# Designs tried in a protein design chat: VH-VL binders against Translin-1 (tsn1). Part 21

Target 1, 220 residues: Translin-1 (tsn1), of Schizosaccharomyces pombe (q9p7v3)
Amino acid sequence: MNKSIFIQLQDQIDKEHSIREKLTAEVDLLDEKLRVLQLLLANCEQNLENQEEILEALEIIKSKTRGLAELASNFPYYKYNGVWDRSIQKVVYLYLLASWTGRLDKSLRPTYSLLSLSEVGQILQVPVFPEESTFHLSIEQYLHAVLSLCSELARQSVNSVISGNYHIPFEALNTIQKVHSSFQVLSLKNDSLRRHFDGLKYDLKRSEDVVYDLRIHKLV
Short names: E, the ipSAE of ESMFold2; O, the ipSAE of OpenDDE; V2, 0.75 times the mean of E and O plus 0.25 times the DockQ between their complexes.

## First folded at step 4 (VH-VL)

Design r6b (framework fv_regdanvimab; at its last look DockQ between E and O 0.02; V2 from the best seeds 0.00; counts 0 for: pae E 17.1 > 2, off the site)
Fold by ESMFold2, look of step 5:
Structure r6b (fold): chain C 220 residues (1-220), chain A 120 residues (1-120), chain B 110 residues (1-110)
Amino acid sequence: as target 1 above (220 residues)
Amino acid sequence: QITLKESGPTLVKPTQTLTLTCSFSGFSLSTSGVGVGWIRQPPGKALEWLALIYWNDRKYHTTSLKTRLTISKDTSKNQVVLTMTNMDPVDTATYYCARLYYGFSYMDVWGQGTTVTVSS
Amino acid sequence: ELVLTQPPSVSAAPGQKVTISCSGSSSNIGNNYVSWYQQLPGTAPKLLIYDNNKRPSGIPDRFSGSKSGTSATLGITGLQTGDEADYYCGTWDYSLRAYVFGGGTELTVL
């Protein structure tokens, strides 16, 4: 056995660990800001006074995502992309939610619709289909974010009835139905993504139940 | 304003154990990526890094002193403690604590240092 | 033995330029960012340069840093008497799993 080969392997292992720690530290700082934005968006329909805080959080997250992209460009993309994969899914998810709820800008006009992967990339100034193996938003990250959006819309649908905003349940159901039908035509080869999609039926059921209850009370 | 301050005995006898406390304000070790390290400087000599501890309790020690050093933290008290056993006159130095910014890259804020003398 | 090697001393006249070198290896300078620290007499070290060539707020642009291969360089232009200090390079060494400082360079302004 050639001991110099094992010394070289240990050297590479130490290097890779150091790189992962640096990337993880940046991702953990991003995750802190994601938690802040998530809390702000959880009740945003009822709280128009927090719009400046939401816009600030969006800009901080955009800046930190760009900073992560710059740091990651010093290292092979596919070797380290697992470090940020889950956090970037959440970045995409929160931008989808901000757009759906009308909090992406000062207009405060909900779109009740789904930003495309290309539109999210454009807003974040991050590539989505790079020619090189560089930092980018992946299709899998986007699809997971869409499914997470549906779970949150089902939750907010319930809360909006309590607050007396009865059009939100109908818009949420419409969005979830479109996502459900669109995913059924996809060939989902990723086990994690298929398991996530398998749970969508429960979000659909929750959203349907809210709308059904509203229609029954109107018929009384 | 971010500050760090070293405290502990200024005089110890050979073979005794030294315990130094770094008390800090303006930041927390609950923040991901943050750490506190210890550095010493013998009179008229170069800086020597000793140990560090990160927010996730990960610890590193200089190899030559690893068996003599223990580092720990109390996040609720904003303190980091360094213990060094079997003190010798060669360990006479000014001891600093410092915050690490963004992991292992650099020490961005330093304490003013405490001088420890080992005599007799 | 020192992991990072610096010249023990350098000197120059006021207004001149001086450079201070820091020589290491692939396990430190070659694959990690380098920082520089200034230590004025009787004081704690102060961060002067980080990430090879970046200055913290409040550090004048006459201080500069660069890195090539396994060597780093601190440049100081427009030397002032107040620049008399010890200067240390520092970086992480992934083989030792430790932070390392150079031996320090004493700058004298003649």
Scores: ipSAE 0.000, ipTM 0.457, lowest interface PAE 17.1, mean pLDDT 86
Fold by OpenDDE, look of step 5:
Structure r6b (fold): chain C 220 residues (1-220), chain A 120 residues (1-120), chain B 110 residues (1-110)
Amino acid sequence: as target 1 above (220 residues)
Amino acid sequence: QITLKESGPTLVKPTQTLTLTCSFSGFSLSTSGVGVGWIRQPPGKALEWLALIYWNDRKYHTTSLKTRLTISKDTSKNQVVLTMTNMDPVDTATYYCARLYYGFSYMDVWGQGTTVTVSS
Amino acid sequence: ELVLTQPPSVSAAPGQKVTISCSGSSSNIGNNYVSWYQQLPGTAPKLLIYDNNKRPSGIPDRFSGSKSGTSATLGITGLQTGDEADYYCGTWDYSLRAYVFGGGTELTVL
């Protein structure tokens, strides 16, 4: 038996492990920053007193995402994308939320509107729809992010009523309805995405209930 | 077995262009993550990284010599070529090519090196 | 100019332990893996340590590497006369977008 064969295999294993470690390290740094931004964006009804902090967090996340993209671009995308998929999804989600809530540059999109995948890519300066062999924001990541946004909007819709911001539930409902309608025409092949989409129905119902309640009480 | 070998002129006149070829075996630049780099070492001095080319044709050059260096690959021939313009006696060195993998940040196999003297 | 700093020389008697330091910055050692190369007199460099502390096949366990912060260290135990060589640390610098070497350390076995 040629021991050299196993040595070579071990070398390959070690190499792959090293790559994953490096990627994981970058993702971990990114995740830390994502947590900060998530906290900052936790309430849509918040005033702009923390706007500077939000912008700073967005820029940091952009920088970290670009760094990750650069590192990852040299490796087969589908071999290692598991390392960053959730984190990148969260990046997209938070940018969508920031834009929707008017915390991002309003010149890009009006408040209460949904950024497209292309727009997110442009903002982050990360490729979208490139050759599949290089780092990119995937359609799946974007769709997950959109669904996450809807969940968050439903949540914040309730909170906004408590705070007396009665316009937010209507905007949230409108967005969720549009997303729901749009997803219905998509052929979803990913089981995870399908499951996530099923949750959207619940979010839609929640938002509808909030709006109906407001109407009944003549608050709007 | 993986091997790299540098070839090219051993004597170059000032202001001329140096062209070095790295011929390798035992691996391919069509393999994802594989790269080949060039390093030089002046007599009695430290190693100096010059340039790197990856399987996907991504290229890096040392900033100090960026305008003078060009790196290219011929995957079918298992060759990487380095060109350096406007040679000067200070460029006298042993030139090495080496294999590396992206993300590892190291060169695991080196050529034996070729000595290039720049003299009038 | 050299981005990584090494002592120019170290020496020890056979059987002893020596350490070689490599100092960098946050843009290189601080955020990337360090490699070490051995260059015997009149020969090409050889990879000695990679990813801070990993040994390629054929490298004895007498050789070790470590990294802390923006510095790395090569350790050689049981020093042998055959270990007399120049040693270089190296890593990728993301700011420079270049591989960088230390200035090298000459190891003399007394």
Scores: ipSAE 0.023, ipTM 0.558, lowest interface PAE 5.0, mean pLDDT 90
Fold by ESMFold2-Fast, scan of step 4:
Structure r6b (fold): chain C 220 residues (1-220), chain A 120 residues (1-120), chain B 110 residues (1-110)
Amino acid sequence: as target 1 above (220 residues)
Amino acid sequence: QITLKESGPTLVKPTQTLTLTCSFSGFSLSTSGVGVGWIRQPPGKALEWLALIYWNDRKYHTTSLKTRLTISKDTSKNQVVLTMTNMDPVDTATYYCARLYYGFSYMDVWGQGTTVTVSS
Amino acid sequence: ELVLTQPPSVSAAPGQKVTISCSGSSSNIGNNYVSWYQQLPGTAPKLLIYDNNKRPSGIPDRFSGSKSGTSATLGITGLQTGDEADYYCGTWDYSLRAYVFGGGTELTVL
């Protein structure tokens, strides 16, 4: 008799495993495209040679994100969102990076500007601030993506100096400073986000060091 | 092949000025991002970074010795020169030069070192 | 004053594994990549690990690196007598605007 109860529990375990497998498969396909786009955006120099490829990758990522959203809508959001949370953070991050580097339509946003959560939602055609527990872009995903952007901008500031582009470090520092100031007025209630935010001061210091170096040599 | 070689006096008297030259081949300081640094090691003690110079003539010196250190380069001769004033017996050490890149936290190729003894 | 702290010595038998720690602060290891250098007796230091965990060409895979927070670790497996050397960690310190080395660790193979 007790064995029948365990058979029912095994069936539930198998069903949940099957759902996670289906979601993980979609996430893996998305992650492949995210890796491609990240490589294409690795250089902040305005290199138009790969612009068509970047726009194609962005459109594929948008399509895959929408497909994941539709699949995920069939299942409890808070039970399974851990399967896609990091990948969706990366989707938001790469759209922020593409916009900041001037790879998106400049009529929507000027180069070196930060897309809002609402703007990212409009571009991806995915809800933000939903009343129901359905697939959506969360505030936490956006804030993680913004912090990831700052880390990447600090890295690219170093590379820009090596390549002789002294404007990028200045714009990167400006963006990182504004993000840092904005985060300090937020009351963060998420431990993961607070830990990520604690890292921002190192990106700020790295970016400041690059600009300081340029100033003492009269290049900024 | 990439090589660096330190040269200069092996014996220096207290209060004198030390001049060391790093001569290198297989790379040029005209290449963007490249730098050359100086490191010393007193007998039986740890490595101590002294100074570096980058392709664009940016210079950094350890704060404890900043007023005594001068670093310069001659890109056409593939040479970097370190000058250290007012030598003291505690400055007795093996002096190394090494290649380094802007924005990277490592020295990938080192010279063999030159030993400098400060004694009367 | 050392800004990066290493144990002064470590020892183990041939074939065994050792780990060497390097502890710093937010101005160095906390916000920058860590490198490791091997100095055989009477020779110049040689780059062993760069960017926390990468090996230059010619360095065998029994040498590994890792970093967590403000600390870094060098791992050596399958110890050989030829590994007897001084090992130094190093990184750039943003506050000092200087490259900094640890105090060095003398590895003795029993």
Scores: ipSAE 0.006, ipTM 0.492, lowest interface PAE 11.6, mean pLDDT 86
ESMFold2 (binder alone), look of step 5: mean pLDDT 92; pTM 0.948

Design t4b (from t1d with heavy chain S30Y S31D S56Y; framework fv_tezepelumab)
Fold by ESMFold2-Fast, scan of step 4:
Structure t4b (fold): chain C 220 residues (1-220), chain A 121 residues (1-121), chain B 108 residues (1-108)
Amino acid sequence: as target 1 above (220 residues)
Amino acid sequence: QMQLVESGGGVVQPGRSLRLSCAASGFTFYDYGMHWVRQAPGKGLEWVAVIWYDGYNKHYADSVKGRFTITRDNSKNTLNLQMNSLRAEDTAVYYCARDYFSGLYEAFDIWGQGTMVTVSS
Amino acid sequence: SYVLTQPPSVSVAPGQTARITCGGNNIGSKSVHWYQQKPGQAPVLVVYDDSDRPSWIPERFSGSNSGNTATLTISRGEAGDEADYYCQVWDSSSDHVVFGGGTKLTVL
């Protein structure tokens, strides 16, 4: 006859729901800015005029990510990490993409390479080490972001040929090949990461086909 | 506990040199850009210098450029400011501060207690 | 050089709202940060990126930034809010941090 126990359980459920709602609200604000930057970066080869908008979006995302980190630090990291995990993967991915394509700063110099996890953490002003008890960038988030970058580079390889840019497919293939080789030596213990990595073979094949087609037609 | 502790301040004659240090603890020092900010007695805050996380990217206020050198030792979690050719106008409390956001804008979430530098005849 | 202008002093009655302005050419295009400094103490970050607060700062502190003016708003003013307040931006054209001259808040 312990109705009070059920009331206590309902109170705990309501409390956790309230915390998740609060975190979700901040994540939604971040996601709005992520969608803006993603659209700006999708057309980067065609529009150098949007560079100031990209820099503004990157800075807003950096600020909002730090704001989320401050809020999240009030609650147990591993209990609530699932609320922001996908969005933070997207933050890392878009910074990797901006760096690779040369949109990270006003120099417009493409790196055609990966920012390391530590470099991303430094740029975002967010810790990258799991020994820290509060918000941090995880290895898994970084690896998911790298795989997402490869998918986007394979897509942009097809589009760059249509726009008459024959250099991007070669740099994309080089990056995807290096990522594929590096992942094969990793012992992946996360099921979602293994499934995401399984998709990389299709991005690699698509990128190879684009470059092979260009070589056959002597466009490179 | 995240903390920054400055040292090396003191009284020095014009034209001489002084070296300030800042010891960081409670956070991963390598991940953050670091700044020096000073405040003359009874005056406002004045930015002095910044150093990027890996020690290569540096910027200085025009008033100290060519005279001051900012460095860091990530293995020792230490930030340094070498001050040469000191002037009376350099008299101030010098604060060590951590970047909250580095790159396009700088905000300082952690500050040291400050160390006093007095340049007098 | 980019310049930020603050009023030298602002007074507020206990329980009322204080507003501290920071003027700068096209400051609305920059991210503004605010610091509180009490006598003999290091500054404390109270608002960053125009309107966000660190988790350790009470919700009474808020900010806005548009056009040529950024504003720090302190609602329900308390004696403990007496301090100097500084606005700050990063000027990307010069790669310099710029501080305002500071505003002394007095709670009557």
Scores: ipSAE 0.000, ipTM 0.415, lowest interface PAE 19.5, mean pLDDT 84

Design t4c (from t1d with heavy chain T28Y S31D, light chain D49Y; framework fv_tezepelumab)
Fold by ESMFold2-Fast, scan of step 4:
Structure t4c (fold): chain C 220 residues (1-220), chain A 121 residues (1-121), chain B 108 residues (1-108)
Amino acid sequence: as target 1 above (220 residues)
Amino acid sequence: QMQLVESGGGVVQPGRSLRLSCAASGFYFSDYGMHWVRQAPGKGLEWVAVIWYDGSNKHYADSVKGRFTITRDNSKNTLNLQMNSLRAEDTAVYYCARDYFSGLYEAFDIWGQGTMVTVSS
Amino acid sequence: SYVLTQPPSVSVAPGQTARITCGGNNIGSKSVHWYQQKPGQAPVLVVYYDSDRPSWIPERFSGSNSGNTATLTISRGEAGDEADYYCQVWDSSSDHVVFGGGTKLTVL
């Protein structure tokens, strides 16, 4: 047996393990900040005083995401992307939600608007549609994030009515309808994405029911 | 620490009802879908029911549909399972479990320790 | 209803690689998740969405999914890996979660 080959393989195994550990540590730190921002954004309609905390959390998440991207750029993208894929999907979702609720710089996008994949990439300073297998935001991450946004908007619509805010349900319905129409022209091959999209019909129905109730009671 | 703690299990006669509760702490409960999963003594895992993060959508295993009702109270961070018309085949440890990433994915990343339900006469 | 098939038991020698299969019609088009359960304990997520791994799970655990078979691979098997392993999918056609029957891993 040629033992030299096996020594090289063990060295490679050790290197890959070290890389995954380092990437996982960065992802864990990012996940902690994502949980903080998610809690802040869930309450944002009820607490206007948390705006500074939200902006701070967004900047921390942007910084952590760029740090992860810098680290990951030293290694093969498709070999290690499973370590961060779900967390980066959450980053995109929370930035979409923050933008839609008017928590980001208003000069960049008006309230109740959907950021494009390219715009999220520009904000985070992370590539999209790469020429090589470098760290980037994927189409699937963006599409999952958009669907997650619709579910959250449907939830906030119900809560907004309870709070006496009748504008939010109208804007949420408009956004969900646009997303629903756009998704219907896509041929979804990924089962996870198709399952997530199947949920959208219920978000749409919830939003429609809320707005319909407001209209028949002359509240909008 | 993120935790799920089940309660309400016990010994109950066939045809009676029992209500299980699951208390969540350490995470934003209202942003996650929740599941009930059971395991009969010495057998495998069997999915029971799911409820979306806001309670708007629910799905049940065929074996419990019409008898069990899954509910949640987001103000108290609790998940509930109302079990009616109990049968011997419902004897199992019942686990509550968190749906990964905002409640529309089906990986269960956090599980409770389980509560034993024994249906016997 | 959709069915997942696992071998009832698998044995591995210490330091060797264990492979646990999960069979299902066109399972490669679905996302597969894997759980480890030790006696008297709650299940623990070890692999999710075919091949992703939670940060608290050792690198020795990996997964794959293609065609009609998904596989959980445990490299450098240890005594502490002895447990029951379950695969799981979401069946979008029925809106049901489906678990495999479970595989008991023995390290001898």
Scores: ipSAE 0.000, ipTM 0.422, lowest interface PAE 17.3, mean pLDDT 83

Design t4d (from t1d with heavy chain S31E D54E N57Y; framework fv_tezepelumab)
Fold by ESMFold2-Fast, scan of step 4:
Structure t4d (fold): chain C 220 residues (1-220), chain A 121 residues (1-121), chain B 108 residues (1-108)
Amino acid sequence: as target 1 above (220 residues)
Amino acid sequence: QMQLVESGGGVVQPGRSLRLSCAASGFTFSEYGMHWVRQAPGKGLEWVAVIWYEGSYKHYADSVKGRFTITRDNSKNTLNLQMNSLRAEDTAVYYCARDYFSGLYEAFDIWGQGTMVTVSS
Amino acid sequence: SYVLTQPPSVSVAPGQTARITCGGNNIGSKSVHWYQQKPGQAPVLVVYDDSDRPSWIPERFSGSNSGNTATLTISRGEAGDEADYYCQVWDSSSDHVVFGGGTKLTVL
């Protein structure tokens, strides 16, 4: 029995484990900053005083995402992308949310619209639609982020009415309707994405109910 | 005096490229989003592109998407529009315009004098 | 894509009130801005956010926006008000700025 074969296999296992640990450590640092930004963005109308903190968090997340991309470029992309997939989905989601709510820059200008995958890639300075082996933002990550945005907009739509902002529900509904129509045309081959899309019907209904209630109470 | 001055317009053949510039003065350029708006001879206003204050966000009208690129250099108070694959329908006066900060929606309080771009042979 | 509709022309006598309409589906839920453009000149912002005025614009200029119609009102019309007027919104679904086709105002 040649024991050197098994020693070589153990060395390879240890090497791959070490790589995953290094990537996971970088992802954990990114996740810490993502949690901070998510809390800061939890209310779209209140807390304009935290804008400098939001801008700082956005820049840190951009920097950390770029750092992760550089580290990941040393290893096979499709072998290790599961380590950062959820965190990158959250990066995209929070940039979409910051853009939509007007927190992405000093102007405090809401876009009330979707950044495209290409636009998010440009902002983060990370490739989209590249060669297979490079670190990039995937279509699936973007679509999950868009669906997460719709859920958050439906939630914030309810809260904005409570705080006396009657414009946000209309913009939220408009965005969710556009997303719903676009997804209806897509042929989804990913079970996780399909299940996430199933939740969009709830977000659409919730947003419609808020706008309907505002109309019948003549608040808009 | 707050001012925007466009330059770089001229006559260009179809399929070629042209680069427009807009020089800003009299306000803190780096604090404002900037837009390009065009107007074909005898026609109305048509929005072309936007770039946010740090250059992090850009967006384009469908008619120019993929052909035009908006950029800015805050150290030089300059806005640029790179126009590739020009078509006859791109013939227009091109205005640069400042996004009005006190509104949460795209409104343009300062406009340049415009620069004429003619796409013909 | 979102469309804004303006009448191509409006005429008023000096001293009378001009009303220029801007039609759009549920435009009352959007923020409408208005620009004045005289021949050979760049546009000038005259009304923003439906009804607000820049400090350099006379009080004769006012705006309203409700339902499917926004309106620019110019009271006590003067020869100097002759110009093309454009309404403008930002369309959230496409992230596009949309201009109306323009209205030529003639003051006899």
Scores: ipSAE 0.000, ipTM 0.395, lowest interface PAE 22.0, mean pLDDT 84

Design t4e (from t3a with heavy chain S31D S56Y K103E; framework fv_tezepelumab)
Fold by ESMFold2-Fast, scan of step 4:
Structure t4e (fold): chain C 220 residues (1-220), chain A 122 residues (1-122), chain B 108 residues (1-108)
Amino acid sequence: as target 1 above (220 residues)
Amino acid sequence: QMQLVESGGGVVQPGRSLRLSCAASGFTFSDYGMHWVRQAPGKGLEWVAVIWYDGYNKHYADSVKGRFTITRDNSKNTLNLQMNSLRAEDTAVYYCARIYSGEYFPYAFDIWGQGTMVTVSS
Amino acid sequence: SYVLTQPPSVSVAPGQTARITCGGNNIGDKYVHWYQQKPGQAPVLVVYDDSNRPSWIPERFSGSNSGNTATLTISRGEAGDEADYYCQVWDYSSDHVVFGGGTKLTVL
């Protein structure tokens, strides 16, 4: 072994660090926009006048996601995907939530329905099921996003009753039950995803309790 | 095997107190709302009280409100009914019953105990 | 207070259809459940949410609920169907469970 070999290794370390910093900076910009959209969608039953802001935020997130995809496509996917994995899960989640609440084009999917992984990919113009390890939406990101949606729907069911909307709890329960049944058919080999799925039973119970109260009062 | 077993019934004089218990087994007790339903000899079913899975949300029949207290201990899988200021008209078989909030039997009494007899007489 | 009215007794010949009614003001706007109780035994759920049947209850049991009347229908009556039958609703105005007075079914 000689010093020139170690100098070459240092150059590679520095190059990889530079790439990671560049990707992190782009992710931080996306995260800022994701926080804005999440706040807008958290109160959609009570803030009916924020529809234009929601559509603008969705388009900005779509643009930022494609920008990240373009940058990331220059580098090995599995080496750097940890930099954007959580943020892309959030992008998918917020698009699922916006679609489910009827904030997106309903001609493609009716309100209270779940977008598929392929449909999210089409909307964001990002690949799914690629032949090569290029930037893409993963199955794991989609499944995490679906579970996050169920948690949010259970939370919003409580708020919708307070605001006098009795239809949402029923639709939320229907969605959560279908997700729960579908996940039980899957062979989950990922510890993080399996732990996330284990939490679904609590979201299901919360949603059931809201609907139970409404059915007792014949409001659903 | 899912079952509910009541205990604590007996003969008691008017104005006194009695505590009923219901032991649950074979299912996750903390996931279900629980009820007490009574039936006087030769009469129909009369609802007494409900307690939801959380132990906080409770409702009582007007005839027992202020006299009876429903509680649960999810760590012991036990439902309780504290009956104070007992009257002759409280004489009945007391059943504990489960109401499931899920996909199967969500809003009806799907599991019943065998009942425990409470007789209020001098 | 909300009241459910059932006939005190109904008779059916073996193999014929028994119909037990449960009357209530606008009961069709409420969910109705039905219970079977044999002497000395706890009640058993036979129909829930107006017309749904638990998987272990025979298909001979069915229910309907509209307007001011809910009905429990027992097709091809058998001696083993002799029991008291109770209808039940939740009255959301009072937050109370309400039972009907019960109907004694006799298979003669």
Scores: ipSAE 0.000, ipTM 0.411, lowest interface PAE 17.5, mean pLDDT 83

